Miniprotein binders against q56y42. Designs and how they scored, part 11

Target 1, 350 residues: q56y42
Amino acid sequence: CSNNTSNITTFKPLKLPLFWPWQKVKMGPLSVSPMGFGTWAWGNQLLWGYQTSMDDQLQQAFELALENGINLFDTADSYGTGRLNGQSERLLGKFIKESQGLKGKQNEVVVATKFAAYPWRLTSGQFVNACRASLDRLQIDQLGIGQLHWSTASYAPLQELVLWDGLVQMYEKGLVRAVGVSNYGPQQLVKIHDYLKTRGVPLCSAQVQFSLLSMGKEQLEIKSICDELGIRLISYSPLGLGMLTGKYSSSKLPTGPRSLLFRQILPGLEPLLLALSEIAKKRGKTMPQVAINWCICKGTVPIPGIKSVRHVEDNLGALGWKLTNDEQLQLEYAAKESPKSMIQNIFQTR

## First folded at step 23 (miniprotein)

Design t1
Fold by OpenDDE base, look of step 23:
Structure t1 (fold): chain B 350 residues (1-350), chain A 98 residues (1-98)
Amino acid sequence: as target 1 above (350 residues)
Amino acid sequence: SPEEVLQKLDELFKEIQEALKRGDLEAIRELLLELWELVYQIYELAREKGNPEAIELIERFFEIFLRLIEAFEYGDFEAFKRLLDELKELAQEIKRAL
């Protein structure tokens, strides 16, 4: 009696892609997922309590994002505390390298890093060297997007010109596929766009705080300018530090160090939290998924922070559907009823 | 004058501490930018004088200041207060080196 052990090839069910290739977003020469992930927490001991024992969890979160077609990862050369300075880029580089065996016909990972405008970066050459140091930490030959982390226009306008020439040189040397900026206001965004255009360098992205908690006149003006100039807006903090998650309310304030900020904003957010909850319930989605989907519907690329597989799984649920125009307007109306917006970055220019 | 810049530094730290006691986050944001601008001017002066000790201390000040900004943006005001106290101590060291 020949026991034919039928090899039941367990067909792993073909997980349908969360988004189609035509739903990818153009960002200059690049084609990115409609959502990216931010890595600010990676190496942050002071505020997040990062420990190297978390690296495996961060890797699993990265790999899950990659497996689901996420190809945009945002980092910065200043991320990581003290002796762990640049740890975010080191971890991202490690995970990209170790994931190469998982990359079948998968999309090329687009690394978007931000170079700090440190006061000691006095020459374009020193700023180009910052790009090289990021490439070394990332263990890659070319960045997707090299970003200026903030403008120095308010305090060091001469340094800003040097940093802009540094971006040009990074592009001309092929160290970056595209250039971007962060924390630029409307007027300064136009100035750098025009400068880079005269040098034959396309400005591909502008990264600003953009969410249902950060959609004021200035953010809408930046978005309008980005749309006019063909710049892709990257929206950081799409969840408003977790205020848009429904985890907290005026009756359920966070305890500890974050209580001051949350006490000032949450008591005005009831209409917005209600609208998020109602739409989430109607759509069979989470409040974070609705808040992220809104950023996508507004034509931005949101970059929520990743800290665990669970956060990746929840954030991935923001893809494969869209809010209706009426649902967007309902959220935007409720957001305008909120008397306080999120605090902007100190370097956010006009 | 260099003395006026150093006086303004102490005033800004006091004003930030007072704004923090009031919970005035927008005032803190504005005062943090003014503090950055002021320390940048001190850095330029230290570079012009060729004072390597002051330069090193100010570079360390900016590194800690970035952590202060992150604490502010994240809304961790316990970390913010600790970092502000550290920056205030380091500011006194910078003053002694100039």
Scores: ipSAE 0.891, ipTM 0.953, lowest interface PAE 0.6, mean pLDDT 93
Fold by OpenDDE base, last read:
Structure t1 (fold): chain B 350 residues (1-350), chain A 98 residues (1-98)
Amino acid sequence: as target 1 above (350 residues)
Amino acid sequence: SPEEVLQKLDELFKEIQEALKRGDLEAIRELLLELWELVYQIYELAREKGNPEAIELIERFFEIFLRLIEAFEYGDFEAFKRLLDELKELAQEIKRAL
């Protein structure tokens, strides 16, 4: 009696891709997923309550994003509280290195970091050294995108020129594949674009607060300039700190330290939250997925925060479909009925 | 004058605390930028004088100030208030070092 043990090859169900390769977005020389993830919470002990015991869950969330074809991860050298300064870059570098999914394709991951315009970064060489320190924390030889985190034009215009030359030197040294900026307004965005262009350095990205809660005249002007200049807009806070999630409303305000901000904005958001909810129901999607999909439809790359596997899974549902033009207009109309927008970064230039 | 800059520092902390009591987030945003600009001027003055103690204290002030900005942007006004109190104490140390 020959026991033929039939090896039942467990067919892992082929997970269909959430998006096709031709749906990848150009950022200068780079090709990125239609959505990225931001890592601001990583190492933020003060506001997010980060603990090193969370690292395994963050790694699982990162792997889930990678398995679904996400290849853009945004970080900053200033992320992480006190002794945890640079922890976001350290974690991202660890996760990229340890990823079994990448199997030697670590270079397919586009790391976008932001270098703080610290007052003590007085020379282009010091700013290039900030890039090297980020590469060391990330344990990679080259960044995808090196970003200036904010403009110093309002208080230190001479420092700004030094930092711009630092971006040029990072590119020329091959430390970064492309350069970008964050918190630049329309006028400063044109100035840095022209400065970089005359030096043969392509400005590939501008990162601003862009969402259904941050779509004012200035944000639309930045988007128009980006489209004209071939710059990709990266939209941070696409969920408006969670106000666009449907978790909170005028009748269900958050308690605790965030209550003041939410109490000032949520009562005026009723039309927008209704429109998000109706479209979400009609599409069989969540309100966060609709809000992120809107940012993608507007031609931006949203970078929602990677806080847990559950949030990654929900945010990934924003991919593989598009809002109609009518649904976009309905959301934009309802957003304009809000008497208050999100507060901008203190360094956001004109 | 250096004395006028140091006097304006106390005024800005007071104005931020008053704007916080009113819940005027836009006024807080503007006053935070003014505070950053003012402390940057103090930093340049400390560097010109070659005062290493003041320089170190001011560099620490900017590191904590970035956490204050993060607290403001995140809307954690309990963390914001604690960090603002810490910055106010550090500002008095900076004044004593100049």
Scores: ipSAE 0.888, ipTM 0.951, lowest interface PAE 0.6, mean pLDDT 93
Fold by OpenDDE base, fold request of step 24:
Structure t1 (fold): chain B 350 residues (1-350), chain A 98 residues (1-98)
Amino acid sequence: as target 1 above (350 residues)
Amino acid sequence: SPEEVLQKLDELFKEIQEALKRGDLEAIRELLLELWELVYQIYELAREKGNPEAIELIERFFEIFLRLIEAFEYGDFEAFKRLLDELKELAQEIKRAL
């Protein structure tokens, strides 16, 4: 009796892409996944406790995102603490280069970096040199999106014009495929759009804090202007620093350094947390997945942070489905009942 | 005057510390922007005078200030307080170099 040990080829289930290729969204000349990932934690030793021993875990998390069809990765030249300045771009460049085994997916990676408006960046040429330094750290010849990290309009309006000309020169030199901004308000967003348009440079993106905790009058006005001008809104902090995750409540406040912020916002957030929980339960989803899916349904591209494989897996579960209009309205109503919203960036303009 | 700008620097650090004691996050946000604007004016003055020591100290101040903003936005007020104390010490070095 020949024991034919049937090699049960464990078919690793072909992880179907969590979203269909036709669900990619336009961002100027670029086609991006409905969600991107942010890399702010990469090299942040002070607040995130980054260590180089985490690089393998971050690489696995990046590769998992790329395998599931994510092609937008947001970074900045200022990311990384002290001697680790620029570490986020260095890691992203390394991981893109080493992911060569993921045939064809590398050529679709859209790197979106942000150039700090440092006071010593006094000339358009110095700002173009910041773009070259980012390309060197990333080990790539061209960026997807070069972004101005904040406006200097409030304190240095002459510097801002120099930085805008720097964006024009980056585009004309082919160092970037598109240009974007971050922390621009409604009025300043129109001004830069018009400045770039008259020079044949399309403004492709505006990155602002946009979530169920950051959907006030200003954020809705920015979104309306973006829709009118064909600008894609990138939503940073889509989870409200973890307040939209259900990990914390008025009855379960965090202890330690973040307790002050959470104690000011979580009391009175109960209607929104309840609506998130009810919809999550009804959909067989997590509260984070619902909160991210809302940002996508609003026509924004959310960029949750890459922290671990587990966080990437949870965030990927926000894709391949949509909230109904009624579920979106229920969340937006409950969000408006919240007496407190997230604090905005100090450089956020009008 | 340059002296009035340097006096206002000490006042802003005091006001930020008082706003932090009250837990007034919006006041902290506004005062951080005012502090950035003030140090930018000091940087312009140091450049006009051609003072390399003051320029280097102020550039370091802005690098640490970005970490202060990150701590504020992340809501880590223990890190925020440590960075604010470091910036206050560095501000005294800047005042001595000008």
Scores: ipSAE 0.886, ipTM 0.951, lowest interface PAE 0.6, mean pLDDT 92
Fold by ESMFold2, fold request of step 24:
Structure t1 (fold): chain B 350 residues (1-350), chain A 98 residues (1-98)
Amino acid sequence: as target 1 above (350 residues)
Amino acid sequence: SPEEVLQKLDELFKEIQEALKRGDLEAIRELLLELWELVYQIYELAREKGNPEAIELIERFFEIFLRLIEAFEYGDFEAFKRLLDELKELAQEIKRAL
């Protein structure tokens, strides 16, 4: 442990902190930081109020993450709204290319992108072309992880087989180092794992909503399957989209466009919010840092959003320490005594 | 049948709007998947007919629909309502093109 010493006092060299960002974790054939960053807000005018005047701060936030050992960045070909379709990938590619700290080392960044299961992506060649378009927007020759953004099993199971073959072809053509899936339920996760294993394609990750607000029976089953099969779970929305920050409470509800969501969930969270606050105070941390650290303790790689230098600074504080087993159990018990949870993606399967 | 599919569109929009009035988020989640599946069936019909105007409108519908799903996930129900209205209007254009 970082502060553990021998039973006899002697001089000891310094030990690196737990969850040290340069001490990478395995994700299939890849080595990634124990936390990554998501780029959903990049180019999203609709929900996040993106304006191009924000690009300098986004670039500074990206550089700060790199300087602190983060190498995993998650994006998608559908990120960016309206005329800014694909803007998230374009910005990430620009920042990688322009980074002074990455000169000659651009391949140390693990870019994970996602390919939407659009109804017109009906051949494996069309899906491979989506990957080539992402590489073009990113201005890189190879992705770390190419991910199918959601399963079509619930409405178009024959399309799904085509998309799985597309993932195989992306790997065989050298366009991706590994493949992943997002929003897959337990049954479909086992099926794609077996499909890809037979074809020698590394399924390195499964990305789902996973947090102290999204750890119900199905999400825990997905986690268990990932552990059994050697798949790394990537946790999206580790802060419950703001529910776990302590900014709001049952007595201080938001009034804006998200008020309905908060009114549905937040009043049922008091036991969890109190446990988060107590542990944060005890450890000299923030509630977001405790919530993210918990995800890492569960063996997942969380990808909180990257929107500003302040957000990156705050989220980096989740690294360098570890919740005790008792603290983890306290949080999990409080989460179970808080009867509300986040709603899952509409496409998440059985 | 094609007539049954088109009639169901209007019903689903009404059900989603009623679920939003109630604040029934799980109902909205289920209805959105039903709507996606229904529009997927309409897309197949438009492709079988070789109807390029309908195909283009339906593909635009799916692009906006992803924004609707994202607004739902983020919990921005002002954006959700506006996008739902846009999809409802586009659904009428699709019906006319078929």
Scores: ipSAE 0.883, ipTM 0.948, lowest interface PAE 0.7, mean pLDDT 90

Design t2
Fold by OpenDDE base, fold request of step 24:
Structure t2 (fold): chain B 350 residues (1-350), chain A 98 residues (1-98)
Amino acid sequence: as target 1 above (350 residues)
Amino acid sequence: SPEEVLQKLDELFKEIQEALKRGDLEAIRELLLRLWELVYQIYELAREKGNPEAIELIEEFFEIFLRLIEAFEYGDFEAFKRLLDELKELAQEIKRAL
């Protein structure tokens, strides 16, 4: 009796895509998922408590994002603390290389890194070398998006011109597919756009803090300019450091070092947290999913952090649906009732 | 003068510590930018003088300062306070090297 163990090829049920190919967002020459992921926590031992023992968990979270059609990953050359400097880029490069889902498709991943405006980056050539060092850490030949991490206009306007020329040279050398900026205000965003345009370099993205906690006059003006100039706004901190998650409230403040910030903002957020909770319940969604979906509905690409498989799973639930205009207005009204917004980056220009 | 810049440095650290005691986060944000701008001016002066020891210490200062900014933005004020104390010590070393 030859037991022919029929290899039952367990057909993994075709998971329906969370979004359709036509729902991909244009970002200059690139086509990206409606949401990306940020990697700031990767290598941050001081604030996030990163340990190398977490790498397998981070890899699983990255793979889960890829399996669900996420192709935008944001990093920076300054990410990682002390001896772990550049660890975020190293991990991202490792995970892209080791990804079973990416075999022969590594170029479908859009790596968006940010180059720090370090005071010692004095020449365009040194800034181009920073791009090469990021490529080496990432183990890739070309970046998706090379971003200037902040403007030096307030303290080093001569350095800023050198860094802008560095972005031009990165693009001309083919080291990056597109260029972007972070922490640019509306006036400085126009200036760099015009500088790059006259040199045949399209500015593809502007990364700013944009959320239901960061939707003030300035953020709306940046968004309007981005729409006019064909720049894609990348929304960092779409969850407002976790204040928009429902994990915390005025009655349930975080303990420990973050308690000061949260005590100042959370009591004023009751209307917004209520609106998020009500919409989340009505939609059968989580509060994070609603907050991220709002950023998508506003025409931004949110980049929530990759922290664990569970957080990726929850954040992926922000895709495949849309808030109604009335739900968006309800959230925006409740957000305007909040007496305090999120603190902006120190380098955020006007 | 270099001396006026160094006095302003001590003043900014004091003002940041006072703003932290008040819990005035917007004042801290503005003072951090002013501190960065001031240390950048010190860096340019150190470069113009060709002082390699001061340059190295200031470059270290900027690396730690980025962690201070991250701590501020993340809202970890225990980490922020530790990093601010470290930067204050390093600022005294920079002063001795100039």
Scores: ipSAE 0.887, ipTM 0.952, lowest interface PAE 0.6, mean pLDDT 93
Fold by ESMFold2, fold request of step 24:
Structure t2 (fold): chain B 350 residues (1-350), chain A 98 residues (1-98)
Amino acid sequence: as target 1 above (350 residues)
Amino acid sequence: SPEEVLQKLDELFKEIQEALKRGDLEAIRELLLRLWELVYQIYELAREKGNPEAIELIEEFFEIFLRLIEAFEYGDFEAFKRLLDELKELAQEIKRAL
């Protein structure tokens, strides 16, 4: 072409990978990776079989996530069972402190924790003290996000107003950079948004169960309100607690204590599981990676669990690419043809 | 009345066990919230009376109840049944302390 003889210099920007983990997304005043990790299993002897012998692998998994651009980690003051209550926060704090890659850069990690709405947390000062206890367990000076773990509106609306004031005080005292809520329905989200707005406190996030198995009318209403109000939805259980992995089918149910849950839901999922499998094969991805990528495509930040190095390696494969619009519609149509969905948290409000 | 609330507590445990036998997970979800609300009312009564023994037992009840809710959400119904039995026993201790 005659253009190749020109002395004119052209500039074209490089095309970056979609959902590139170092290209952060906004969450209120925070910049976070497009996927984070949840730590529910850390210290949970009852449901997840936690043993302290696992700590070295958990630490390696944490480091792998950091090395691959993840900066959002979600925990809670209630994570850990029995005498290990609070252990999830202690482990996360230890891993942050001991990380060689974070030496002098601990502020780059966005720690999100959740404060349980225990019935004895009856003053805003008691709720602020819960935040101070979390900071002590984490061994950090400030949280990225302090979250109210669930609404008390359905059973103790007067307590909830006290807890909301506690969130305001956590922010005003500099204990958190922003606040969030978990397990809030659309009406209660509007109410806390308005409450915090008049007090100058950023509501940066709403954390709910959201996935191809949890995208019914109410969950879509929550998402719509979040979009309208500028609140980032954090998707928990993006894999439907194992339903969306392809490991099980109606003819290959899990044995053991979870079989009742799988028997209720899995037989109705064949259209969705086939769509996930077809797209995964086409894209050279796994079914979990497709399911997590879908959550990101919807504008949410999913937080799959972190239990092992292998687990983190698999989930990181959800990044660096994007489902086409047609692939998203295919999955959503298949999900609607799959008549069962996950049960929501008991405290999720209207 | 305190007697009426305690009677409802026994009824809710029975309803949860029946819903579990028939595999009605949505019913269990609704019943767990009602159970939480009733125990919250019992807690308010115990605090109003200034009964430290009952208060301590009820706070232990709520800690175990949170584990029950987590077992339900995870779908571990072996753990769920064990925790529900523990809560039933603790409920009897709470009744005696009131």
Scores: ipSAE 0.884, ipTM 0.948, lowest interface PAE 0.7, mean pLDDT 90
Fold by ESMFold2, fold request of step 24:
Structure t2 (fold): chain B 350 residues (1-350), chain A 98 residues (1-98)
Amino acid sequence: as target 1 above (350 residues)
Amino acid sequence: SPEEVLQKLDELFKEIQEALKRGDLEAIRELLLRLWELVYQIYELAREKGNPEAIELIEEFFEIFLRLIEAFEYGDFEAFKRLLDELKELAQEIKRAL
């Protein structure tokens, strides 16, 4: 063909979306992208080596996610180490405020934050004030989801009832569009659901470690309860904190501070890592993309972390396709053959 | 008794250090919850007596403890060891203030 644009208006190339609007998922009163992003590393000098010189790169990664239709970002009031306490929320708020793609549309981002169950949060008013402090750090008037970060049931059951009332008050005062919980086991999840439902407060999400490396009996029971009660499961650590990426194997273990954890888990993962690799090769995808896609196929919303533009680019490749039922079964069987699993949060209840 | 709780605190630090030496991650997970619960009891005692110095130290303890839990979950056991030493030192300050 030859150039014949003399009679045709110049067109900008159309960017096709990574996912279509009907692929957004319901999360209580909210409509969210099928994958979100977590911000644990933002402000964490201790574990993630955060430095303020990284902020521009993190902002670029945030913008890339927005450009590709991601609207769910998860943070917490406890994210950030030392003098950077709360820095993850401050950075997210800054990026939302400064985003040119969100100009006039900042409320289209669903901010999910978590309020730590600190021992000094002993009245519902104190818990509500934690939410107000998060809103101040984020520089927004309303959260999408206000989450209780962990249950106190195992050590302070009376405190927990106060925190539940705090969630009710956050909703009634219009500080959050919905509430959620994190690190709740099956029994406690049913209890808080009943508590909130009778008070007219939407429990929209339950956030737990859920992945091909964290799908044991209890995690599957949590998922079943979420499905039955209309609660969206948010999957944290969908890549097993690096164990499902293919970077390491039984023959290529890391040296350094994380070696003990990897030596405990990674040698038992050979069937799973092979299945991930085989499917990734067959589909022209990466192993992380297959692992994240599996979470999406199970009806959860995974929240991999934002580390760099390159990592966001790779993670976005988990969208726009689905594992077949046979591929899902292959992965699940391989995971069962690989009896090692991630260690659960110390506060996860029954 | 308060004295019994403080002695259990020292024992828990020793048990965590021993579990780390043998690489028993599930034992560490269980011991960390027991340590959290024990410090929560110490916090309640300090608040009941109206001891502002102990309260401040215990609240600092909990903030550092959360970082210890995060280091454990991430698997950074160099950070874990440093934070555990920090908590052990702070525990002695708490005992003095009670």
Scores: ipSAE 0.887, ipTM 0.950, lowest interface PAE 0.7, mean pLDDT 90
Fold by OpenDDE base, fold request of step 24:
Structure t2 (fold): chain B 350 residues (1-350), chain A 98 residues (1-98)
Amino acid sequence: as target 1 above (350 residues)
Amino acid sequence: SPEEVLQKLDELFKEIQEALKRGDLEAIRELLLRLWELVYQIYELAREKGNPEAIELIEEFFEIFLRLIEAFEYGDFEAFKRLLDELKELAQEIKRAL
C-alpha cells in the first residue's frame, strides 16, 4: 500500500487586492494608493521609545504595506531624536532597497518627505542642499514629493520666499517629481500655489491635520481650496492620536502623560464614538478602519503611522470598501456635536 | 533692545508654565509660537553681532524646541515639561553668551 502523501499545496489564498488600479489617487504627476503611511515614530526615542532592535519589525510592517499595494510613504528630514536625526529617512531608504523580493512594487514607491524650515536655512541653495541630504539618507536619485514642513509667514516672511524658491529649484533640477506643503492655512495655501504656478511648478499636495476630530471651518476651507486648485489633501493624524480607536472613553480615561489631553477631549465625544462603534459593528470593521475610511471618502489621502505589523493589518482593513453618504453624514453630524477638537500645529497659518 | 528681548524670554517661560498648570492647551500653543518668534529674533541679533557661541546655542535650542512641539502635539506633558526645563536652562546660557 503506497502511502501517496498528497502534497496539500496550501494555496496561500490569493490576497485579493485591497483596491483596484483605477482607485489610485492622482497627486500631481504621481499615482498613489488611497491611503499612505507615516513614519514619524521611526527614530523617535523620546515619545515612541524607538530602539534599533525594532527595525526588523518596522521592516516587516513596511513590506506588508508594500505587498498590499501601498506606495505612498511620508517622512521628514527632522524625524529622529538627537543622534537619530534623519533616522526615519535612513530606515525608509534601507527598507525600499532591501524589499527587492517585491519586484515591480519598489519602482512605484512614492517617497514624500518634509524639509524643516530651520532658521539656519537662509538661502534657496541651502534648502536645495536639504533635499540632497534627504536623497542621500533615502539612497534614491529623485523624491516623489518634496514638502515644505511649515510656513514661516508669521515670524520670517522673507525666509518663506527663499524656501519657496528652494522648492522651485528642487523641481527644476529634477530632485523632486512634485512639490507640496504642510501646515498651510487657506490664505497662505493660495499664495504659494500662485507663486509656484507663475514659475511653472505645480503644487501637488497640502498636508494638514484632517480627521473626525479635525474637520472644523478651517479644514473644510482648506479642502475646498484643494479641490478647486487640483491639490491633493494628505490627512495626518486620521485617528486623532488614538481617540477615534474606541480604546478610551469618558469612563475609561488613559493614565500617565497623555491624560490631560484625553481628559479635555473625550468628555462630550460620546456621540462620535457611538456613531463610529455602530457603523463599525454594522460593517464588520474596527473603529480605526471606519475613521480612516471616512478620510478616504472625503477625497483625502490619510497617512496613519507604521508602528507594527498588527497596526498595518488593522489600517489596511480601511481599504476595499466605502462608507455610504448617509454613514458619512452621520459621522460628520456626531463630530460637530463634539465640544472639543484636536489642537492644531503651532505653525498652522490662516 | 536686546535686553528687552532677553527679559521677554523669561516672561514667556513663566507664562507657559502657568498655562500648563491651568491645563490651557490653546494658551500653550499661542505662547509656543511667540517663544519661537522671540528666539528667531535673538538668532538674527546673534548673527548680526557675529557671535558664533550664541549662534550654536540657539541652533541647539531650535532642535530641542522641535521636540517640545512634538511632545505638545502628541500630548505627552511629562516629556513636554522636561524639554521645557531643558530649554529654560539653555536660554540662560544663550543670555550669558550674548
Scores: ipSAE 0.878, ipTM 0.949, lowest interface PAE 0.6, mean pLDDT 93

